# VHH binders against UDP-N-acetylenolpyruvoylglucosamine reductase (murB), part 10

Target 1, 297 residues: UDP-N-acetylenolpyruvoylglucosamine reductase (murB), of Aquifex aeolicus (o66805)
Amino acid sequence: MLFLKNVPLQNLTTIKIGGRVSFYAEPSDLKEISLCIDFSKSRDIPLFVLGNGSNTIFGDVRGLVVNLKNLKGFKVKEIKGKFFVEAFSGTPLKDLIRFSVKENVKSFYKLLGFPASVGGAVSMNAGAFGVEISDFLKEVYFVDWEGKLQKAKRDELNFSYRKSPFPKLGIVFKVVFEFERSKENILPKYEKIRRIRKEKQPINLPTSGSTFKNPEGNFAGKLLEKAGLKGFRLKNVGFSEKHANFLVNYGGGTFSEVVDLINIAKERVYENFGIVLEEEVKLIESSGSDGWKVLGA
Key: E = the ipSAE of ESMFold2; O = the ipSAE of OpenDDE; V2 = 0.75 times the mean of E and O plus 0.25 times the DockQ between their complexes.

## First folded at step 3 (VHH)

Design x1 (from b4a, 19 letters changed; framework vhh_7xy4_2; at its last look DockQ between E and O 0.01; V2 from the best seeds 0.00; counts 0 for: pae O 13.8 > 2, placed apart)
Fold by ESMFold2, look of step 3:
Structure x1 (fold): chain B 297 residues (1-297), chain A 119 residues (1-119)
Amino acid sequence: as target 1 above (297 residues)
Amino acid sequence: QLQLVESGGGLVQPGGSLRLSCAASGFTFSDYGMAWVRQPHGKGLEYIATISSSGDDTYYSDSVKGRFTISRDNAKNTLYLQMNSLKPEDTAMYYCARDEGYSYGFDYKGQGTQVTVSS
């Protein structure tokens, strides 16, 4: 594995917005993950763990980006109508969705349409249609910030609505899921959900998913729409016409434009409702004056 | 037009039970997944349980698994939450919510019903 220098980040995310990072690595195994941790700590520079970049918008990063893309693949074991699926962190979630539809797996298909990696989905506790990725977890294997491989059972980990103990605990290496085969044909349910997501979410423009967390007692998308921000555009970025809580890149969008748009949204929602919105999307940058830390944690 | 009306909350001693109900109107109830979410005072929303439109798929957060049961009666347009073995940390405002089926999970919630678990 090489530590590449001065790497552009825009094509490493689903929104296709980003500056440059000082150092970049694509580890393929545990030893290389440990080397990445040692590299960032020894140089006293920030570290960011990247999957598909499906909830991340980069500025310039004076530090190390660790891309888990080479940790791909999954293995399946079936016992008495249950599937035990061991998936590496960098595996696209869509690959598991495809497996689940093909094998008529109960419920997991409801997570269709997330452009995340398995590790990314676990690190955000991705959820849709009444299920969350943590509902299917048995075990997580991760490399802690001392570079040691750890194993945690699901019941030792605290997940909640859009909250995960990762990357605070370490870098997710692989995950064991438990799936059940459905007694009913799930294909009609899958197709209905696919239609709903197409109708209500941007599927034709680059995005990083939900921009804001839902505030207490409310829904961010509804507040943004009531504030006149559905479809609102600032230069090359804007909030989607399909769902106001999805910030989209119309082509050539910049980190500065994203920050400005987010600030406009926060100000308008506060003016109209007295509510302070918080980002769910990860806005990742560092100026080079930071010491070692985990960005986006 | 769309309404979700929760009821059945109250004051309960630790170890007790409550059954919450949610009456739905203004939409085709049987077409939507539903959820119970809760909000402890001064804190954010916490996912509790979800149920598919047909009622055949249910999921629970770790904090309530084994103690709470979500169910629905599509003929009555009603969602239920049976809460057993209640603990002080279950104290919260409880809301039923309609699942819109994308990233943030829910597109509407009711007014809520208060559950207080104390000695």
Scores: ipSAE 0.000, ipTM 0.333, lowest interface PAE 12.2, mean pLDDT 86
Fold by OpenDDE, look of step 3:
Structure x1 (fold): chain B 297 residues (1-297), chain A 119 residues (1-119)
Amino acid sequence: as target 1 above (297 residues)
Amino acid sequence: QLQLVESGGGLVQPGGSLRLSCAASGFTFSDYGMAWVRQPHGKGLEYIATISSSGDDTYYSDSVKGRFTISRDNAKNTLYLQMNSLKPEDTAMYYCARDEGYSYGFDYKGQGTQVTVSS
């Protein structure tokens, strides 16, 4: 496995914003993941795990970005009307969604709005329309930060609203889902959600999904809209005209522009409503005190 | 090298019982899920039971549910299948397979042991 130096990150995120990272690797198996961990430890640099980059915005990163895109694929077993699906962390979530729709699986299709990998989705406990990915989890295999493969059952792991024990516990390697077939045809419901997303979200523009979490008893998008931020643009980045909680890159957007917009939004919402918004997206920059730190930093 | 050796098969009358065993070697048995699969003569392979690496989770096909019990002894590197209330339809070659409970292939299975249920 190669450790590439000074790799641009913008094309590795769905919002197409990113600086450069010191080191970059694409492990294909457990051994190579462990090698990455050792690499970061030996150099005392942080390690950031990247899925599809759907929930992360990068500045410049002094560390190792580990892309798990080569760790992909899933297996299925049907027993007693249930599907047991083992999926590697780098597997695109959309692949499982396609499977779930094809097999008329209950509820999982509601996650179609997440262009994440399985590992990424699990790590952020992706959720929509009343479901969270952790609702379907049976067990998680992960590589701990000692390089050891570990296994945990769903009930042994603490998931909450847009929060998981990862990557604190380690790097998600593969997961097992348990699906149930629906008694009714889910296809119409699936299509309905697709339509809603198309109507209400900027799905055709570079974005990282929801910028902020929903405060208790509120919707971030509504608060942002009321604060006058819907469509608010700062140079090449702005809050979408379709959904105020979606940042979009109109071309050539920068990390600094994103940070500025987020701060403006937080301030305005607080001033108007007394509510402190919390970011759902992760801002990764080595020098940034205001961003989310990479593990090991 | 990896090896799975089944035993315990034979001829039994309907309603009878058999206990199959599978001796595993050449790998860390406790790290892998295991399965029993069977193949009736002239038919395809069928998954009938799976068990997690720890033995905490078991799954059964509808055809054997309530009659068969899969278990394992990791200390002895052995997989078991207790078969009760056997039916003629259970006649098949039974294989022990290294499988984490998924249909898209086990990576290894034994030579098999024949089970014949007949009056």
Scores: ipSAE 0.000, ipTM 0.224, lowest interface PAE 13.8, mean pLDDT 91
ESMFold2 (binder alone), look of step 3: mean pLDDT 83; pTM 0.846

Design x2 (from b4a, 23 letters changed; framework vhh_7aqx_2; at its last look DockQ between E and O 0.13; V2 from the best seeds 0.00; counts 0 for: pae E 14.6 > 2, placed apart)
Fold by ESMFold2, look of step 3:
Structure x2 (fold): chain B 297 residues (1-297), chain A 119 residues (1-119)
Amino acid sequence: as target 1 above (297 residues)
Amino acid sequence: QVQLQESGGGLVQAGGSLRLSCTTSGFTFSDYGFSWFRQAPGEEREFVGAISSSGDDTYYADSVKGRFTISRDNAKNTFYLQMNSLKTEDTAVYYCARDEGYSYGFDYWGQGTQVTVSS
């Protein structure tokens, strides 16, 4: 593994916007993850754990980005009609969804359409259609912030709606899921849900998903639309013409443009409705060291 | 506080009808779409149908299409599942859920109401 310097981040995210990071690493095993933690601490710089970059927009980062892409793959054991699936954190979630559909696995197919890695999905407790990824979780192997391998069973971990103990506890290395075959053919249900999701989110431009959290009792996208921001464009970024809560990159968008657009949206929504919008998208930048820390935690 | 509450479940003979209600509070009802799901004992939770925020668009699972209809009443902050020609395989706990709007998924769920269809 190499620690690369001054790495552009734009092509490591789904929105294709990003500055440069001081240091970048792609660990392939447990020891290399520990080396990344040591590197960050010894240089007193912040660290960010990157999955597929599907909910992240980067500025310039004076620190270390750790990309788990080389930790890919999963193994399956079937014991008495149950599947035990050991997946590395960098494995695309879609690979497990394809497995689950092929093997007629109960419920897990409802998580289709998340462009996240397994580790990313666990770190956000990804959920849809009445299930959350933590519902299928048996145990998590992670490297704590002292660089040591830890194992936690599901019942030792606190998950809630869009909340996970990771990366606060450490860097997810691999997870074990417990799946059960459905007694009924799930393929028709999978296809129907896929059509419902496709109909509700037909976006053709690079994006990082939802920009703002939904405020209590309302939808951020509806507020943005009522404030005249659906399809609103600021230079090379804007809110989608089809889904106002999706910030999109028209090509050549910058972090500064994203921040300006978000601030315009917050100001207009507050002016029109008295509601303070909060970002759901992770805006990651670091201009200096304030001691060791994990960005996005 | 966001709340969804199902009602209207009960025992019904095969071939019969039943209407479920989902009453809501703590948010602007007209801004949201909603869905019905069901779960039989030992089975996975399954999609039944959905209705858009406008009420103009509805979608149904193939197993219930033509037998179930979803509707909404913005004045009562309530949406409904009319179930006709009930079958024993429709026996389940039925849940209502709020659509997350411009994202996929459902952020709030009711506690469920039991529907039992006797042969």
Scores: ipSAE 0.000, ipTM 0.228, lowest interface PAE 14.6, mean pLDDT 85
Fold by OpenDDE, look of step 3:
Structure x2 (fold): chain B 297 residues (1-297), chain A 119 residues (1-119)
Amino acid sequence: as target 1 above (297 residues)
Amino acid sequence: QVQLQESGGGLVQAGGSLRLSCTTSGFTFSDYGFSWFRQAPGEEREFVGAISSSGDDTYYADSVKGRFTISRDNAKNTFYLQMNSLKTEDTAVYYCARDEGYSYGFDYWGQGTQVTVSS
């Protein structure tokens, strides 16, 4: 495994926006993950775990970005009518979605459209249409920040709306899902959701999905729309005409433009409705003496 | 309790027009977006179109784009599907639904209204 220096991050995010990171690595096994942790500690620099980059936008980053894309694949065991799926963190979520649809698994298909990895989805507790990925978790194997492999049951982990115990506990290595076969054919429902997303979301433009979380008792997209932000554009980045809660890169967008737009949106929504929007997307840059800053955290 | 009720369906000749209504109650109408769906015999229920809470944004399936228009009247707690240039392929039961957006999908549905387009 190599530790690459001064690596551009824009192509590692789905929105195609990013600065440069000091160090970059792509570990292929547990040992190499541990090496990454040691590397960051020895240099006193922060470590950021990157999945498919579907929920993160980077500025310039002083630290180590660890991409887990080489940790991919899943195994399936059927026991007493249930599917137990062990998947590495770098596995594309779409692969599991495909499996779930093929096997007529209950509810998991609702997570379609997330261009995330399994680890990324778990870390953000990805959810849609009344389900969250944590609903399907049985176990999580993770590397703690001491470089040791740990195991936790779902019941031992605290998940909430778009929140997980990761990366606080460590780096997700692999997970075990428990699936149940549906009594009804899920394919029509799957196709329905797929079509709806296609019609309502800018799936063909560089984006990071939902920009803001839904406030309690409300919808971020609705608030943004009412605040006049649908289609609002700042230079090469803007809120989508299809969905006000989606930022899109129209080409050449920058981190600063994203930050400015998010701030404008937060301000307008607050002024109009008295609601403080919280980012679902992670904005990461180096700032101050403490190293990394996650805006909106 | 939340209720949605479709009306305005019926028999119409190809090339004709119909206007469907979805009347709602039990919630603040202006806070929600809405969608229309349809299901033909032997076919899957499919998305027809949607309107945002503000009414400023509408979405349509490719099959109906340019022919169908969705609108809303907040004062009447009702939204509409104007169907023009109807085709025999448009024959279906049409359903209205309350839209909870990206994260939640649709939570409440009407009972449906039959639209039949004859040759």
Scores: ipSAE 0.000, ipTM 0.219, lowest interface PAE 13.2, mean pLDDT 90
ESMFold2 (binder alone), look of step 3: mean pLDDT 84; pTM 0.851

Design x3 (framework vhh_8dlx_2; at its last look DockQ between E and O 0.01; V2 from the best seeds 0.00; counts 0 for: pae E 12.8 > 2, grease 26.5 > 24.2, placed apart)
Fold by ESMFold2, look of step 3:
Structure x3 (fold): chain B 297 residues (1-297), chain A 118 residues (1-118)
Amino acid sequence: as target 1 above (297 residues)
Amino acid sequence: EVQLVESGGGVVQPGRSLRLSCAASGFTFSDYGMHWVRQAPGKGLEWIGNIYYSGDTFYNPSLKSLVTISRDDSTNTLYLQMNSLRAEDTAIYYCARDEGYSYGFDYWGKGTLVTVSS
């Protein structure tokens, strides 16, 4: 494994926006993950864990980005109609969903169309259509910030709406899900959700998914729309015509344009409704985001 | 055109029960999750709960023992049963259609006022 310097991040995210990062690594096993942690500690620089970059928008970053893409694959064991799926953190979520459709398994297939990795989905507790990733989670194998492999059962971990104990506890390495075989054919429900997603979401434009969390008792997308922001464009970025809570890149968008647009949205929603929106997307520049940890400080 | 029309509100004494209805039109009701949300005078919106198109229900934990959500797909009607009403339950009650991504809504009605008064 190499620690690459001065790496452009724009093509490592689904929104295709990003500056350059000081250091970048793609570990393939536990030893290499531990080396990444040691590297971050020895240089006193923050470390960010990256899957498919489906929830992250980068500026210029002084630190180490650790991309888990080489930790891919999953194994399935069926016992009396229950499926136990052991998946590496870098495995695309779509691979598990494809398995689910093929085997008629009641999994998180309702999250179809998320361009996330398994580890990324777990780290944000990704959810849609009444399900969350954590609903199916049995065990998590992770490397703590001391470089040691740990295992935690689902009932030892606290998940909630768009909240996960990761990466605070460490780097997700591998997870075990428990699913059940469906009595009914899931393909019709899968196709209904696919149609709804295509109809209501900007699947043809680069995006990081939902921009803001839903405030308690409120709906970010509707607040944004009522504030006149559905389809609002600022240079090369904007909020989608299909769903106001989706910030999209029309081509050549920059981090500063994203920040400006988000600030406009926060100000307008606050002025109109007295509500302070909180980002769901991770905005990472230099340091100070939830995705960074200063090691060795 | 998606329409959601709440009814069944009015003035009710504390301790009584009330059932609200939401008539849905302009979409395939049985394909969507539905929610109840309320807004007390001068307050923000408070999520009450939902019912998934499968019939599964989820509730705001603070209200779970006081409310029941149900649906009748044959009449395209969503229901909210409220029991042991208190003065703090005075609010405009809205039904809303689930947008499909976690706990968001894309359409909601004009609301029906419930006033709990001694």
Scores: ipSAE 0.000, ipTM 0.267, lowest interface PAE 12.8, mean pLDDT 84
Fold by OpenDDE, look of step 3:
Structure x3 (fold): chain B 297 residues (1-297), chain A 118 residues (1-118)
Amino acid sequence: as target 1 above (297 residues)
Amino acid sequence: EVQLVESGGGVVQPGRSLRLSCAASGFTFSDYGMHWVRQAPGKGLEWIGNIYYSGDTFYNPSLKSLVTISRDDSTNTLYLQMNSLRAEDTAIYYCARDEGYSYGFDYWGKGTLVTVSS
């Protein structure tokens, strides 16, 4: 495994926005993950774990970005009509979605809109249409920040709305899902959701999914729309004409533009409705001695 | 009654290969994943690897290059092929039935002793 220096991050995010990171690595096994942890500790620099980059927007980052894309693949057991799926954290979620649809699995297909990795999705507790990925979790294997492989059952982990115990506990290595076959054909429902996303979301443009979390009792997209931000553009980045809670990169967008748009949105929504929007996307940039920080956290 | 019986152990010289077998009975073998584990003298139980009912395998990264797990569902037999044996591989080797979770098992055999010595 190599530690690459001064690596551009824009192509590692779905929104295609990013600066450069001091160090970058792509570990292929547990030993290399531990090596990454040791590398960061020995240099006293922060370590950021990257999945498919579907929920992260980067500025310049002083630290180590660890991409887990080489830890991919899943195994399946079928016992008494249940599927137990063991998946590495770097496995594209879409691969599991494809499996779930093929096998007529209940409910998991509702996560089709997330271009995340398994680890990324778990870390953000990705959810849509009444389900969260943590609903399907049985076990999580993770490397703690001491470099040791740990195991936890779903019931031992605290998940909530768009929150998980990761990366606080460590780096997700692999997970075990439990799927149940549906008694009815899920394909029509799958197609319906697919259609809805196509119609309502900018799925063919560079985005990072939902910009803000939904406030309790509200929808961020609706609030943004009412505040006049649907289609609002700042240079090369803007809120989508299809969905006000989606930022779109129209080409050459910058981290600064994203930050400015987010701040404008937060201010307008607060002024109009008295609601404080909270970011769902992770904004990461260098911050003095800390190496990097997540804005809005 | 679920029963697992390991065989094939013995005394071997370093560098040699050995193939262990596990005969399963009392359950539908083809429906279950199987594990190999070992316990060296004075040490805890170490997971070697497993094979799913589909034939897919996972291995302990520390041992992956030296071991191969396979199964024959027609004879209800699990196999562990070990190559380039070292003194450190001396242990009691157990086969275990998967309980449905990663690295988890609910039944195991009495084990077979493998001694690697010059």
Scores: ipSAE 0.010, ipTM 0.243, lowest interface PAE 8.6, mean pLDDT 90
ESMFold2 (binder alone), look of step 3: mean pLDDT 84; pTM 0.847

Design x4 (framework vhh_7zox_3; at its last look DockQ between E and O 0.08; V2 from the best seeds 0.00; counts 0 for: pae E 14.6 > 2, placed apart)
Fold by ESMFold2, look of step 3:
Structure x4 (fold): chain B 297 residues (1-297), chain A 118 residues (1-118)
Amino acid sequence: as target 1 above (297 residues)
Amino acid sequence: DVQLVESGGGLVQPGGSLRLSCVASGFTFSDYGMGWVRQAPGKGLEWVSDISSGGDTYYADSVKGRFAISRDNAKNTLYLQMNRLKPEDTAVYYCARDEGYSYGFDYAGQGTQVTVSS
């Protein structure tokens, strides 16, 4: 495994916005993950764990970005009509969705449309259509910040709306899911959801997904739309014309423009509704002077 | 399980009014946002209106000022008041549950036909 220097981050994210990072690594196993942790700690520099970059917008990062792309694949064991799926953290979530539709798995198909890795989805507790990824979780294998492999069962982990104990506890290495085969054909429901999402999501422009979490009793996208921000553009970034809660890159967008746009949105929503929006997207920037820490919310 | 039963569709003249109803069962209605989606002949699904669990309303530009969405949580019922109807409003209207964790609907009923013609 090599520690690459001065790597541009823009093409490592779905929104295609990013500065450069001091160091970059793509570990392939547990030992290499531990080496990344040691590298960051011994140099006293920040560390960020990257999956598909589908929930992240980067500025310049004076630290280490660890990309888990080489930790991918999954194994399936069927026992008494249930599937136990052991998936590496870097596995694209869409691969599990494809499996679940093929095998008529109950409920999991509702998470379609997340361009995240398995580890990324678990780290944000990704959710849609009344389900969250933690609903299917049996156990997580992770490398703690001392470099040791740990295993936690679902009931030992605290998940809530868009909140996960990862990466605070460590780097997600592998996840075991429990799926149940549906007695009814799920394909029509899957296709219905896919059509509705297609009409509301900016599938033809680079994006990092949902910009803001839904506040209690409300919906961020609808608040943004009522505040006049659907389709609102600031230079090379903006909120989607299809759904206000999707920040998009029109080409050449910058981290500074993203921060400015987010602040405009927070101000307008607060002025109109008295509601303080909270980011879902991770805005990552580091000078390197902060010492070792894990970047992100 | 989740059931959404639409009613109130029919034939109406341009400029007329119609009120759609949707009775929900199989879930705690007051916990979810609800909405209306329509499908015109030969076209895809089109978002019409949403109402949050707290009663805040949202409308597509094409219906703003003409349609009014409302809900009665005590009766587990969603409504769509449709005024100043145009031939372009001709569609099958689906009652839909807004899942509340992301943007989109997770369930829809069988729909009710609205036809606006002379």
Scores: ipSAE 0.000, ipTM 0.159, lowest interface PAE 14.6, mean pLDDT 85
Fold by OpenDDE, look of step 3:
Structure x4 (fold): chain B 297 residues (1-297), chain A 118 residues (1-118)
Amino acid sequence: as target 1 above (297 residues)
Amino acid sequence: DVQLVESGGGLVQPGGSLRLSCVASGFTFSDYGMGWVRQAPGKGLEWVSDISSGGDTYYADSVKGRFAISRDNAKNTLYLQMNRLKPEDTAVYYCARDEGYSYGFDYAGQGTQVTVSS
């Protein structure tokens, strides 16, 4: 495994925005993950775990970005009509979605449209259409920040709306899902959701999904739209004309433009409705000697 | 054109019950999740309940155990059974087509007034 220096991050995010990071690595096994942890500690720099980059936007970053794309694949055991799926964290979520549809699994197909890895989705507790990925979790294997592999049951882990215990506990290595086969054919339902997403979300432009979380009892997309932000553009980045809660890169977008747009949006929504929006996307930049800075955290 | 028409609202005493209905037209009703939202005087829009196209039901904590959402796809109709009503349930209730993600709904009806008062 190599530690590459001064690596551009824009192509590692779905929105195609990013500066450069000091160090970059792509571990292929547990030992190499531990090596990454040791590397960051020995140099007193922060470590950021990257899945498919579907929920993160980068500026310039002082630290180590660890991409887990090489930890991919899943195994399936069927026991008494249930599927137990062990999947590595770097496995594309879409691969499990395909499996779930093929095997007529209940509800998991609702997570269609997340361009995330399994680890990424778990870390953000990805959810849609009333389900969250944590609803399907049985176990999580993770590497703690001492470089040791740990195991936790779902009921031992605290998940909430767009929140997980990761990366606080460590780096997700692999997970076990428990799937139940549906009594009904789920394919029509899957196709309906697919159609709905296609109609409502921008699919032709780079994006990071939902920019803001839903406030309690409210909807961020509607608040943004009412505040006049749908289609609002700042240079090469803007809120989509198709969906007000989606930032899109029109080409050559910058981290600065994203930050400015988010601040404008937060201000307008507050002025109009008295609601403080919270970012769902992670904005990561250097903070000098302090390492990583996550804006909105 | 998408249309949603609510009915069933009214004045009830605390502890009473109401059943709201919503008739949908202008789209394939069975393809979409549906929901109810409400707006009390001087307050913002509040999510109440959703039902997926597959029949999965979800409720706000404030109404859980008291309200029941259901749908009849053959009639293009959404229902909300409201039991053990409280004064704080007073609001205009809107039927809404659920987008199924973090952005809420794209269409709503004219609303029906629900007033809970002694």
Scores: ipSAE 0.006, ipTM 0.221, lowest interface PAE 10.4, mean pLDDT 90
ESMFold2 (binder alone), look of step 3: mean pLDDT 85; pTM 0.872

